# Ledger of designs, part 6: VHH binders against Protein AAR2 homolog

Target 1, 357 residues: Protein AAR2 homolog, of Caenorhabditis elegans (q09305)
Amino acid sequence: MGGALPPEIVDYMYRNGAFLLFLGFPQASEFGIDYKSWKTGEKFMGLKMIPPGVHFVYCSIKSAPRIGFFHNFKAGEILVKKWNTESETFEDEEVPTDQISEKKRQLKNMDSSLAPYPYENYRSWYGLTDFITADTVERIHPILGRITSQAELVSLETEFMENAEKEHKDSHFRNRVDRENPVRTRFTDQHGLPIMKIREGYEIRFQDIPPLTVSQNRVGIEYSDRLYRLLRALGGDWKQLLAEMQIAFVCFLQGQVFEGFEQWKRIIHLMSCCPNSLGSEKELFMSFIRVLFFQLKECPTDFFVDIVSRDNFLTTTLSMLFANVRDSAHAGDDLKKKTAQFKQYLTNQFKWDFNCD

## First folded at step 5 (VHH; framework vhh_7yz9_2)

Design k42 (from k01 with G98H)
Fold by ESMFold2-Fast, scan of step 5:
Structure k42 (fold): chain B 357 residues (1-357), chain A 121 residues (1-121)
Amino acid sequence: as target 1 above (357 residues)
Amino acid sequence: QWQLVESGGGLVQAGGSLRLSCTASGFTFSDYAMGWYRQTAGNEREWVAFISDSGSTYYADSVKGRFTISRDNAKNTVYLQMNSLKPEDTAVYYCAAHDSWFYDESEYDYWGQGTPVTVSS
């Protein structure tokens, strides 16, 4: 039995759906939410019947990269975004509390201009996002309120100059000794090229996870100390690590965001290299396998041929996970069985070989 | 090792009640959604009721208001209380454990061997 929503969820969507008004967006341009995207029609003004919970909205015009945002919708909420044709991005508009009733009456008159949420895909979307909370979005989402598929980069020199100008505007005076002892900053790399970084406020605020090291050998790699430090940074809440994994996956799959793909890989690699924590963090590892199962189930086989086959990332990294769980004295029979079944699923579905270590 | 055992089936007259039990072994039971399904000869299994790991319950329209699903995580057991039974409820009843919160079937679903229920007219 696949794909059917529980009747209670269907009834809830009709009764408690949220609205997104997306005003001034160009006709014949890409607009999407979660699993579905389409070209906008003449009268498109937004969405209706959005289930409460987290969703990812995205759009693109012919001359611009994909841009989007995560939002945790409340029952009956009206969220308003306005498209700015000059900046080719959207802006927030708050609905005053005293105008909410008036806006609801206007929405009834605009019903034919509002596309319904694609509820036929909601079950799959929930499976990709069930660890994400409003707090997760608040923690990770860029400060400027938007996620772009093309990185918004700035040189270190430009950022330094912008900060210096801000200090001039924000302060009446500076200590003279600070000007006599300026900070020495390097603006170019070893090749003489500008050092680039993501512009302040545009970065997706992922946890700092060490750079990925992928190998086909099974030399005794052990990163449980790194996992414990990461969990501590997340307040001891292992569910927030899986929520971040889900945000990263949605960013790369729906948002086409490279940073999301890199963070997703870093989390998988970290989780695959922690044999000493398989017993103490059993619930995390069981749930990690569940999350990854749903993520990989949603990807067509040809998607990974083009993206993963060049790096051998998933086959190499998951080979380490499978070997670590199989060989562990700390992992229980339930985790070993679930991991073996997951390995068999991937072997059957994608024809991947996990014995290449 | 990863076994579900159903019990409580039998013969009952129309309008009567039965309580089915399904006990899990080798599971992290509390991490799984539990479901009840039924199958008549020559037909595919049909979903009857689900209970999530958090205790949220869902029912097929044909049994809503008559059947109640519940779980006891301390006993690794899921129950199906069947009231106001009809001859059409005659089937073999199966319990299943799902590591998915929705109606997806996957190779990670675990099934019991089934318990027969016969409702006489």
Scores: ipSAE 0.005, ipTM 0.251, lowest interface PAE 9.9, mean pLDDT 79

Design k43 (from k01 with A97K)
Fold by ESMFold2-Fast, scan of step 5:
Structure k43 (fold): chain B 357 residues (1-357), chain A 121 residues (1-121)
Amino acid sequence: as target 1 above (357 residues)
Amino acid sequence: QWQLVESGGGLVQAGGSLRLSCTASGFTFSDYAMGWYRQTAGNEREWVAFISDSGSTYYADSVKGRFTISRDNAKNTVYLQMNSLKPEDTAVYYCAKGDSWFYDESEYDYWGQGTPVTVSS
């Protein structure tokens, strides 16, 4: 497989590694964890030796969009997911605390059906997820327990009628709403198209950050007040903002979730438009640059080409960040040095141009 | 190390047929799943078909109904019968050895240059 591991690491994983049972999943279908994905074989029933910490599991059948979930594994934990062929998704199966010993005995008997975690990529994975905690996952993860790459959409009009029917249990209520022509106009956008939203329970519960389009079109942007409001919403824990950035990044990179890409961009844009907080939030900005460095280092070449050619987001937004830090009277020399090094890395590695002249 | 040798590629007209063979040595062939992948210049490798050690077969949607994978354990050989060939099937075809957990775990363990298939219109 991944070659020989040091005996100390093997011993640690054997004693402290977690287990994932993924029962009933179709053969020759895509299954992945973190950096690796495979076509499942006939023996596959899950994973063993999963390092404690956060991991992202995902799967796909017959080239369908990916479905996945985040989980913060504890040492020796046994997580059970069961595939539902009819709904083409997975379901949680609880392991009661008084049955843990019995489950561990069962796992020993099925060890040959459990593939080992691909530890050779763990260092890189840790660098992408080291701010994510169990609390982060609990806060952000969809209520239905899964993240889908293709959004489950519903029109505002349909949602309104469904909710109205539930509240009143009146089958004629929908007919009355349908007959009110002025009410229908509030469910269409400026082009007369239905306004769509993600179906309840399927949404990734990201923090509400102002839309990128509105922010990008402003001149003389200063959003430190928005950053402070966001930090208050996170209980004053700036690490949770970076944890959210990491979840958003993994969602689009591994989960192929466009909403994750949008949230990742919103966070980068917000961080790039806060010149007045560069001194007071130095620790946050230093860590933000480290997080972004590791994320961009791990992006596939095709992802960079798509972003640069179609969106031009990174070059435009990071140009604002670099100028703000360079020109700041409040940013310390260490932040200025780290930011200049990061700019040089991106220029050399990707040939990106952050200046118009 | 084990060895996989692909053969049977060539030039064929659209709508035609071609049979690829892959002969294995250095391992107990009957204990492993076997598969076929293909790669076009400038594109990443894509999975085509798998056959388990028990004989169960699985196909990519793009080839289902047109391609048939089979194996002959006595000859240590896996076959890919390609019918109703299309120009889009033009690629270099690679044989892969799978394990019991993941059919494509050894996707990076290709032997030789594969066998090229060109389908003209």
Scores: ipSAE 0.012, ipTM 0.473, lowest interface PAE 8.5, mean pLDDT 81

Design k44 (from k01 with D99L)
Fold by ESMFold2-Fast, scan of step 5:
Structure k44 (fold): chain B 357 residues (1-357), chain A 121 residues (1-121)
Amino acid sequence: as target 1 above (357 residues)
Amino acid sequence: QWQLVESGGGLVQAGGSLRLSCTASGFTFSDYAMGWYRQTAGNEREWVAFISDSGSTYYADSVKGRFTISRDNAKNTVYLQMNSLKPEDTAVYYCAAGLSWFYDESEYDYWGQGTPVTVSS
C-alpha cells in the first residue's frame, strides 16, 4: 500500500509519460491497463502518465468478453483510439504530424478527464514484460490491431464460401451445390461438428511450436534442434523468444486468452527438453529462469491448482528441466547453481515435489 | 529516497558470534528479497546469503550451517546471525535489496554502505 507519488516523480511522469486518448467509450464500462481495471466515469477520455515501454490495454462493455491491445509507448507519445458503438470495438486514429501540437494543447484542457496510470503496480508489470519491445508487438499482434478473449472463429465451410464469392453469380445455387458436393464432408470433424479456425487477421501471430505430447518419456527427450530452428526464425535473437513467452503469459493472465496459455506451456516445455543447448544458450536459460520466476510469483493460487492437479504440467515439466540441468555435461556451474536455487525456491514457496526419491 | 542502514559489525575472536542488522527505508521492504555479501581487500564481492520476500533462505557453501539469515517485515529489517566465526570470515559485509534475489549481484536495486567484521585468533 503505497501513498501518493512524490511531486518530482509526478512532474517527471507528466512531462515524459505517454497519453492514451480513448474517445467515445461508454461510462460505467470496464477499462483497464496492466494490473488495474475500473468502471469508467462520465468524464473518462483516456489515460495520462503512462510509463514508456509496453503496456496491455483492455476493455469490456456490459460483461462482454475482454478486447484489448499491446502497445509500446514512447516518452511523450499520444495514442488515439475511438470507440465505435455500432461495432462495439475500438478503431485506430492516426494523428497527423502537423496536428501533434494541437493534440498536446487539447491534453491540457482534458487533464481532469484523463486517469493517471496506476504506478503502484508498475514494478510488478515491468518484471512481466521487460523482454517485450516494439518489434515484439509488431511481430505478434493481430493484423486487425486487437486481441479478443473469446476467439473470433469461422467455419471452414463459411470461409470457403466467402472465398468462392467472386466466382459465382447466384449465391443460392452456389450454397445448394456446396451442400451436396463432396467438399461438404471436408468441413466437419470426426463427430460431424463444423471444423473451426480463427478468422483471418484475428490470430495472435505466435511462432509455430509443436504441441505438448503427454505420452513421451521424460528421459532421453532432446529438442535442441527445434530450439535452434525457432531461434533462427527469430533472427537469432533469443530475447525475442522470452518476449513471446511474456506476451503469451499476459494474454492469458490479463487478456483471458486461452491460446496465450497454450503457447506459454509450449515454450516452457521446449525449454525444459533441450539438454544439448544448455551450454551454448547459457544466457537464454539463465534469463528464462528469471522470466518464469516472476510469472509464477504473479499467478493466482487457483491457477497453480488447476495446472498441477489436472494437467500435472508444471511439476512434470520443471522436473525435466531440473534433471536435465543437474545431469548436463554442457551446463556451466552458474546455470546449475541458479537452477538449484530456483528449484529450492519453488519447493519451499509452493510445496511442490520435483523428486519422488 | 531509499536507504539501507547496517549495524552489528565489529571485532570478535575465532569461534565467537555476531549478529548483523540492516534496516530499510524509502521502499516497500516486504516486496523485496534481501541478501548479504562480503568483500575482502583486493577481492571481488562474495555472496553469503539470501532471503526471499516469502522467507525462503539460501546460503553459500562456505557459511552453510554457521550463518542464519532472517527478516522482520514489521521492522523493515534483515538479519545475519553469524556463529562459529573463523578468521577467513573477516570482511566488509553489505546488505542488498532486489526483486531478483537468486540472481547475481548486478540485479540488486539497493545496497548498504557496508559493515566491517574482523575475526581474530
Scores: ipSAE 0.005, ipTM 0.312, lowest interface PAE 10.1, mean pLDDT 79

Design k46 (from k01 with E105A E107A)
Fold by ESMFold2-Fast, scan of step 5:
Structure k46 (fold): chain B 357 residues (1-357), chain A 121 residues (1-121)
Amino acid sequence: as target 1 above (357 residues)
Amino acid sequence: QWQLVESGGGLVQAGGSLRLSCTASGFTFSDYAMGWYRQTAGNEREWVAFISDSGSTYYADSVKGRFTISRDNAKNTVYLQMNSLKPEDTAVYYCAAGDSWFYDASAYDYWGQGTPVTVSS
């Protein structure tokens, strides 16, 4: 950014960048990487010049829900995905290590069919993903290798039947009916409606963070014990918490995944309710503010008008964060200054009012 | 704890030469691309030269053929050999360490304090 990219840097990116072959994907369909999407042309076969590191690829045909995946690309890597028209999803294809050089030479014959990575947004993308590592992706990514914007749901009864067949068990059984409510069974709720869950292998494997209550307590909230338990579950690595926040945000923003939005809000709320850990976890809170700054800076304006602003979540929750840092005896001057600057940025950029007391 | 220590700047007449050095500590030098940037009062920092972790070199058009960037991983040092200096090369020169994909000064992880270079006509 700042000016035209130097040709020597472009040459470096071509020689050291990764390739994504996305074979058989329909023409005039949505395809995106990171913060940019477009409609595919007749010759589209993938991407070239992908910077090493984590990226999010997503696609959609004919207004269908988006599907996508995270991948940590290595320099010179060739990743191959094939579109399956019948299942309307993509499938992996491995490139044997001994064939990589030959495959890379073949890519020169396909150069006109490969779109270059949209480098004009790479700095912004790096700011959204700089805590995400290959280990983060492996921990959180669905086992089936794809993230869908619409949850793949299955009833508990259907799952039971599928498991019984898989294990060659007798699928014939009786449901015990609740005496107090005769429509309640082991597979139905109190109203007789099927109990639904995300199909095995499709779930995004986020950490278990308690959900937000409808009524937020404006005084006396202290969740440092919850934060420490969460950090322990992440092996003591606070960077993995921010990496998860970044994955959740990308799932929400680019993937259109509601569960990503919910996890993102749960993390922000948790971080905003920990006055007793502001000193001991200074690096985490400094980095949290940086992560959130880049997330809010890069959001399209319409997302906040229609979703976040209307819910009043950010103004309410961040007001608590700002008050907790301002009033803390344990937070250092550097965290207080950074937090005040962030508050000023949000006030100027979005016209949000944080003076709720 | 990280540090970049620059040296080699000074006063020189047009047509002269200077060699700038930048020694790094506190991070794994060989994993980082190294760049040289320069800044004049009231202007943004402009990219001068770039060397990848593998040793590939790249230069701004204004310095091609006159400047040479190199590195010595054993000494954790990056160098900028400046030949055929012109008055317009007068600036404060900064070394920086960061990702090879970033040419923008704001994207670099580590910066030196800067070393002034004045080229008289």
Scores: ipSAE 0.000, ipTM 0.209, lowest interface PAE 14.1, mean pLDDT 79

Design k47 (from k01 with E105S)
Fold by ESMFold2-Fast, scan of step 5:
Structure k47 (fold): chain B 357 residues (1-357), chain A 121 residues (1-121)
Amino acid sequence: as target 1 above (357 residues)
Amino acid sequence: QWQLVESGGGLVQAGGSLRLSCTASGFTFSDYAMGWYRQTAGNEREWVAFISDSGSTYYADSVKGRFTISRDNAKNTVYLQMNSLKPEDTAVYYCAAGDSWFYDSSEYDYWGQGTPVTVSS
């Protein structure tokens, strides 16, 4: 990871860097952006020299789960967040247009309280996020403006009761028949446990992709119809699928969000089971290989190479991808070549065996 | 300001050898995959060889077994050792840097200005 920072990046950040003011955040607490986190000092008030583009900011007090957000920074932008100690979260604070010049003067006086963006790994970060746009963030980001590492879960019964209380506050004269109370049978699973769901506004708004299930028969799996339905739901924009893959991965890697890891796996599995689409969606599959390459460079190898498990997700799923591309009558020579090179790269770097099926 | 400066090109007789060098400045060389491309008059640039940031090497079929790509991160330099040269190897050779060894030429971040290689029969 060593060596001098690229001079072109330093020059760009000096001229075009953005600012994040993160006011009132406790000292000796975790704060991070992209690849780097640290414990805040007494004078910490935010970040300077943030490259334009998408970044992921996260924080934690004591040993609490991480909370964070994605933001697409514009050149010279000043973003203001204020920490609320009572709710243990952050709130947006708008800077009126007539106050921008005054804020810029204040930033010069606060320079020693602003940590510089950790640009040592910026090229790697760009490779993890190059498909993510402002529109991607708006589509996927939770409505309440934050991503939490532990899901904010509520029981269906609790949600029903909260909604009933709101309805009582808003109603004039209500008559309700309270005969048989079906609450237990309505809000519990087959084992009598509460049915849980993510609290409204806290959900990461990923596309609905079927969960991974134990397949009794993997011979002849073909999910091109599922891929086409998904692309249609994304307005025909295949780049948005890769952007979602990148958001899911960052949520997992930096945000410590389990649902991000699950969505990432669902996308990889879907892409690995579409032999009939390899010709018609060539650009998507070429770019998918590139996205996955950069992601695997950043993953801890121990997480994906569990020798105790006979069914390693990545080796099994990518074996299907490699066989499907190799054996395809519809995949062009360019996709076959890139896929073979990627397989060789993974074999050389991680010593993974993709021929054991 | 970034630069990629190629050197080592020239005129050589068929069956001979040349060593091309490409020295990088203005970016962190060790973080980048390096490639060599060549271009003949009237044709698009064709890939010759790649070396990843970790040192893995890959070659076009036309040069496999004859050319060797290597890098010296301490000197910020990538090399192309060309042996058993053929008239068909006559081209302008370009050095390129990118985040991935398998990127298309259009996806490389930095390019050199090229060094001509002429192989006489």
Scores: ipSAE 0.005, ipTM 0.278, lowest interface PAE 10.2, mean pLDDT 79

Design k48 (from k01 with S106E)
Fold by ESMFold2-Fast, scan of step 5:
Structure k48 (fold): chain B 357 residues (1-357), chain A 121 residues (1-121)
Amino acid sequence: as target 1 above (357 residues)
Amino acid sequence: QWQLVESGGGLVQAGGSLRLSCTASGFTFSDYAMGWYRQTAGNEREWVAFISDSGSTYYADSVKGRFTISRDNAKNTVYLQMNSLKPEDTAVYYCAAGDSWFYDEEEYDYWGQGTPVTVSS
């Protein structure tokens, strides 16, 4: 629940709140942080009293797709972003060391132009992001420093031609590239449409998790080897897998990012297909169920109407999870109990039927 | 100081009914989910019922169809209506407030002191 903040957090926010200066952003445009968005007034210059920790900031103008970023705010930090009207995006503005004191003095006089962080929703936000750390953000965030709801795509052919032009050293090289005309067939799919990819630097750097199987054959599915490889790639830190799940969910829910939704589903599918690791990774599975519970409770029933049908991804995948935990000789009573409670929550909240198989 | 104060427990015959009440103070009741737990001597606490801040209700299999959880945000009170009581329902009943769905003690912010219910055969 997004109820009253714990007293220790309220006290901390009064003492250690951070600031975001968002300079030059157009009035009457959408601006948001975490759970709240609003239309900016003429005096808007940013945010104050931001709790230390990870937050997601986003905006859009003239009904354009959302753009945003994750940032781990330190106590008393002043983060400066400047809006570029021509490119319709934000840029980092480094404050020279000789101007830091000037910016601090300006903050004191800007109080009426800074919107306070909506702390009434902080508990809910913390519940969605408690595994995310500064290291998680650094690992996953796009190199260009922003997350866009509409993917910045480039055709494979265009990228190849741009690279060829950039690296052109003489006519011999260019003639060699032209001679390779069959390269055109390599740039189109089986329907003759251009193959598209996310432009370099714009991609959210999620872990490579195999896509959902086209054939959802349930017999003998066991992905514990894939889970173990993924955990090794994360330095053995299972909390980073849940942190990635949380980033993917926030990108989907708040950022309106389709790739976030896809990665979130891939993680759920992987976790639902690992019966042999339920004992050895007990803490991971216990925490996974808790994370997923908090994520699903934040979404209205209507939003999930398409994913609550008997044949959709979530009902099918979680049916596998529930069966695997129920039938496991390795899962302890605590995991079985929490899983059964979660199944009951989903059955009542979304009216899903998990007793088909 | 926050408080959860339970009432309505007592002695009742098998097949009878009781309504437990839990009144909250010191926090914004409407923002919290509320749950009922019960415990018998020598056993761990077991979950009975849950009501979310939005009013969604959930029940343990042992009480489904017999117990009803409800809330009145104007009175800062959560209720547990217990019908068709059985001797095995004899326990101390606890009210809890928090954001926990999984009903372990560390996930709830506030707990009541408990109210005893005894069901005779």
Scores: ipSAE 0.000, ipTM 0.311, lowest interface PAE 11.2, mean pLDDT 79

Design k49 (from k01 with E107L)
Fold by ESMFold2-Fast, scan of step 5:
Structure k49 (fold): chain B 357 residues (1-357), chain A 121 residues (1-121)
Amino acid sequence: as target 1 above (357 residues)
Amino acid sequence: QWQLVESGGGLVQAGGSLRLSCTASGFTFSDYAMGWYRQTAGNEREWVAFISDSGSTYYADSVKGRFTISRDNAKNTVYLQMNSLKPEDTAVYYCAAGDSWFYDESLYDYWGQGTPVTVSS
């Protein structure tokens, strides 16, 4: 929701905002930050007045897949990216500390070529990203510095051959054949299809969360042990789990990344199957409901109908959450009240049915 | 600079009605969601009702069917019509403005001074 920012925050952004120089990017191409995208003009050279904090920048050349990145901007920071038209991607350009004054002089001379950050959606963006920190971005962001909407895949055999050639080793390796299934080899699955993986350095480094079960509404399902293991992997910081949920959602919604959608669903499913931790992890569950409320509120209605609602995942999984909280002997009255209010909101706003009957 | 001014509180007999008003100044009222909270001595604040910037309304279970929240953007005012009042509705009522957030009191940016409501049996 734009226009709701206090005047002192707007004034701060004008005086202390960050800059993004995006040099050599083609005109009439899609460029976006957070909620807004537009076609670039002839004079486009980047952005000014970016609020401090985490933002998602993305771009696309006509039908090419979106590419983007997360960055935690500091007040007055100057970030420089250069577009490479041959590789259709961007490259980082470091600004040495002794050259910052010269870059500030250049920014003053190119002010008319810098688009201002779209203030009208900043508060809504903050609500989608308020658990994300610089540490979150460093932990999850691909090593190669970009997030692509299409998975950059490589076969296990191709990777082996490339590594063998690079290390000057024998590339004429004989595949081990499964005795019970001769179509299954070291490089193929049980159906004889190549085993694929995301190319090294391109993967979004999400936590390993077990995939969804075939029976998502199984009676007696309990995953609190999995939640506790995940929290330990995150250094005991439950806020980092919600930060990962927020990164996954933004990757899906703005970055058009399928892996983000899958991770978002895995987190929701895990959180919906932990009845034994509802008392001990009350703060986490209260904040989880808030994060999910804001995510669902910000999705376009058409997007829900066409993408999110098609597999009934949310209605099925959240029905489990609502039943688990309602029936819990350990959940406090505050969590039960917030959960019931959230259920009522979803029922009224989206006409979803969460009753087990 | 920013103000939320509540009015309409007072003494009323059980079964009676009161209408609370909250007038905003110093910000663009139509861009904000508005909520009503109440607090009794020795207890934490309890959410009562919420109206979004688009006009969607939500109520606590304890007041559903009895209270109605509404807004008039031309007058920068939010209202709480309280019918069939009960002694347990006795509290100080607070108006709050926030950016269309879920029913979390910590997410409201601006709070009024409060208006007392006493319901006698």
Scores: ipSAE 0.000, ipTM 0.242, lowest interface PAE 12.2, mean pLDDT 80

Design k50 (from k01 with E107M)
Fold by ESMFold2-Fast, scan of step 5:
Parts: sequence; structure tokens; C-alpha cells
Structure k50 (fold): chain B 357 residues (1-357), chain A 121 residues (1-121)
Amino acid sequence: as target 1 above (357 residues)
Amino acid sequence: QWQLVESGGGLVQAGGSLRLSCTASGFTFSDYAMGWYRQTAGNEREWVAFISDSGSTYYADSVKGRFTISRDNAKNTVYLQMNSLKPEDTAVYYCAAGDSWFYDESMYDYWGQGTPVTVSS
């Protein structure tokens, strides 16, 4: 529970918890970890008592888009980030092994400037992230070490110019329109608008899953071949797929990252369209339902009302999942029972209708 | 009134074994799924193992291959056989009964009071 902790437990957390020093961050600015965010006070210099494991840290100044990162904390670890007011982002600072003892002494002297990890939310956080590992973070996290809520976009033309400058070469044929094909160039779309992409190093390195199409909303879809291809890309480790689903969910819910929301939907849709895999991937599907339960339980209900009303995504996609499991000759009784219970839970809590047409 | 009573905890050396038992009364045991959870000082409860009413078993990654959950419906008892114990397995162990293996008190009908397990190095 999130109530007042006994002194012996607080002492245990203080001795075994990790530290985050977030130096030079502006006062009255948003800072968050996991499920909780707040406005920083004058003395804020970071966090103490962080449980070992994966956490998501994020911040914003002056209502700017959120910037954050995932980190897998080890017991007693000291992570140092320094805020750069000119670039309005953070920079990593390495703590040399021979200075760890000195840094721990400094932490004691600045204890009043370190906010304790919000343990009242840890149970919920654990349920949202229990498949995420250090390997998951290393695989998915942007190369430049930060996740931004507003995409760092660059036009194909600008990228070409930047690359040409680096190569010290001229670009004489940029935006040249052929009279035979006037509506299409290598730097513009069919409407004449610049083609945009995420700037190199800023992309979240999710697995390639085909985007959702209009034909996805029909009974009888079977994508087990796509699931097996994806599992193969993940080294045969189905837990990494659920870990990616959890990363994507945290990215959109806490990080406010649109790409995370899109990837989360793609994974749910894929999992809901694999009737031929329900027997062979029993552990994956059982764990998938558990992961999704915790995600939906923790989301604000008003957030889902608009999404469900506009896209019918969750009700339509989960209706396919429920029908596929119910009608399967290969799904075990335990998966059928848990799926039926999950359907009943969602119907009772959100009043959603899961009938497929 | 319902009751879940855990037993079998205690002190053991690293690499040793313990068998926990949880005996149920006051409800139809065979209709419920059973789970084992553990909690260390200063941390939230974590799921350890689950056994369905039909006997299908599931394990947390940290214990898979070392722990075995089983049930005896005639005795209204669920068991957790813990082998190759590590110091990090030190915790208070709880059993729970429900029609869902989610660790959410609103989804579980019954919880035990816990039995302590200490693994020394």
C-alpha cells in the first residue's frame, strides 16, 4: 500500500534504492517519474529511493513538449543528468567508479533536495512494466538517449542537403519537376507537400509491424504468420513482444508520444487476429491478456470514450480476440476462461459492446 | 466465513528447499484458481505462481524452473515447492484465491495472512 511506511522499511529503501541527480533543472517546471508528475520546487535536485528496475523519467519547461528516457536502475546506482538551459534538454554525466563513495557522501548532504520515489504508485507501475528489461530498453530506446513527445521531424530535402554538406558535394537537381510527372518529385508527396520523417537518432526503434488498414475490421482474419515472423525477429522470445507493448503504452500515456500509441494498437490488433496461434502460444496469449488488463485498468475512462467512439478500435479489435478464443478448437480451457472473464470485466467497467458484425 | 492458512515457511540456507502449503475453508476450493504472491520489506507484492481450477500452471520469470505450484482439491490445499532458493527469495509469501490471476484485490475474493521465508547466504 501507498500509506505511511514504517521507519525500518524507509531505512531499507534508503540503503538499497537508486538515486537520480537531475541538476540545474528549472524551478516550477514539470518533472515526472512513472505514474506521478509535479512542479519542481526551488531546492529540487533529483530523486532518492528508486526501486531497482525499469523506470520512465520525463520533464517539460514552460509547457514545452515532454522529453524523457527509460532507465533500468540497479540497487544503489547513482544516475546523473544535467539540464542545459540553452538547448532545453538534458545531458548525461558519467560517475567514475573511484568516485562512487564520494558521490554517496554528497547525496547524504543533499538529502533534503531529493524527492523520494512515489511508492504509492509502484504497484501500478510494476503491473505496467514487469516484462520490460534492460535488453528491451537497449533495443528500443532512441540512439540519442531521449524520447520526445513532439516528433523531431526533418524533410527529405533538408536531410539530403545536410548529407550533401557533410560529403562536401553540390546538389544541383533538388526539387526539379519533370513535366511528364509534375505531381511527383523525390522530396514531395502526391499533393506537393514536403515528405517528412523522424530525424536520424530520434526514432523509437520499435519492430516493424504493418500499419492498420480498412480491411482489418472483419471476422476470419488470420495473421499467425506475421506473429511468428515478429517472434523470430525478437530471437524467439515472446516476452520481448509484451515488453515492447509495455514500452509503447508508457510512451503514449506518460510520454505523450503518438508513435507509441500507433505501435500499441498494431500489437493489440496483431494479437487479436491469430486464431491458429492460440494453442502453440498459450503462455504469450495468457500474459497478453494480463498486460492489457493492467493497461486498460490504469487509463482514464474519459480518454477511452473519445477513442472508442471515433475509431471503434478497442471494441472492434477485442471483439475479434474474444470470438477467436471462444470459437477455437485449440485454445485451452484456462485461456478461454480468462478471456471470458476479461470480456466480462470490460463490459461491466466500461459498458463496451463486443459483438462482431 | 472464508479462510486461507499458509504454512511451511522458515529459515533455510541458499541452495536449499522449502514447501509452502495453503489450506482453504469456507468456499468451494475446486472452483477457484490459486496463486502465490510474495512481498519484501519496502516493496510491493509480486506474483510468483498461478494454478488454474483445471490445473494449468504459470510462473514468474524469477522463479521459473525452480518453483513448482500444485493443488490437491480433496484436501483444499495449494502447494509451492521452492528449490534452489536464493537470498533474493526472502519474503513473506501469500496465497490467494479468485477467478482471476490478476493481482488486484477487487478481482480476488480471498487472501491469506502470509508466511515468512528467510534465505541466508
Scores: ipSAE 0.000, ipTM 0.220, lowest interface PAE 12.6, mean pLDDT 79

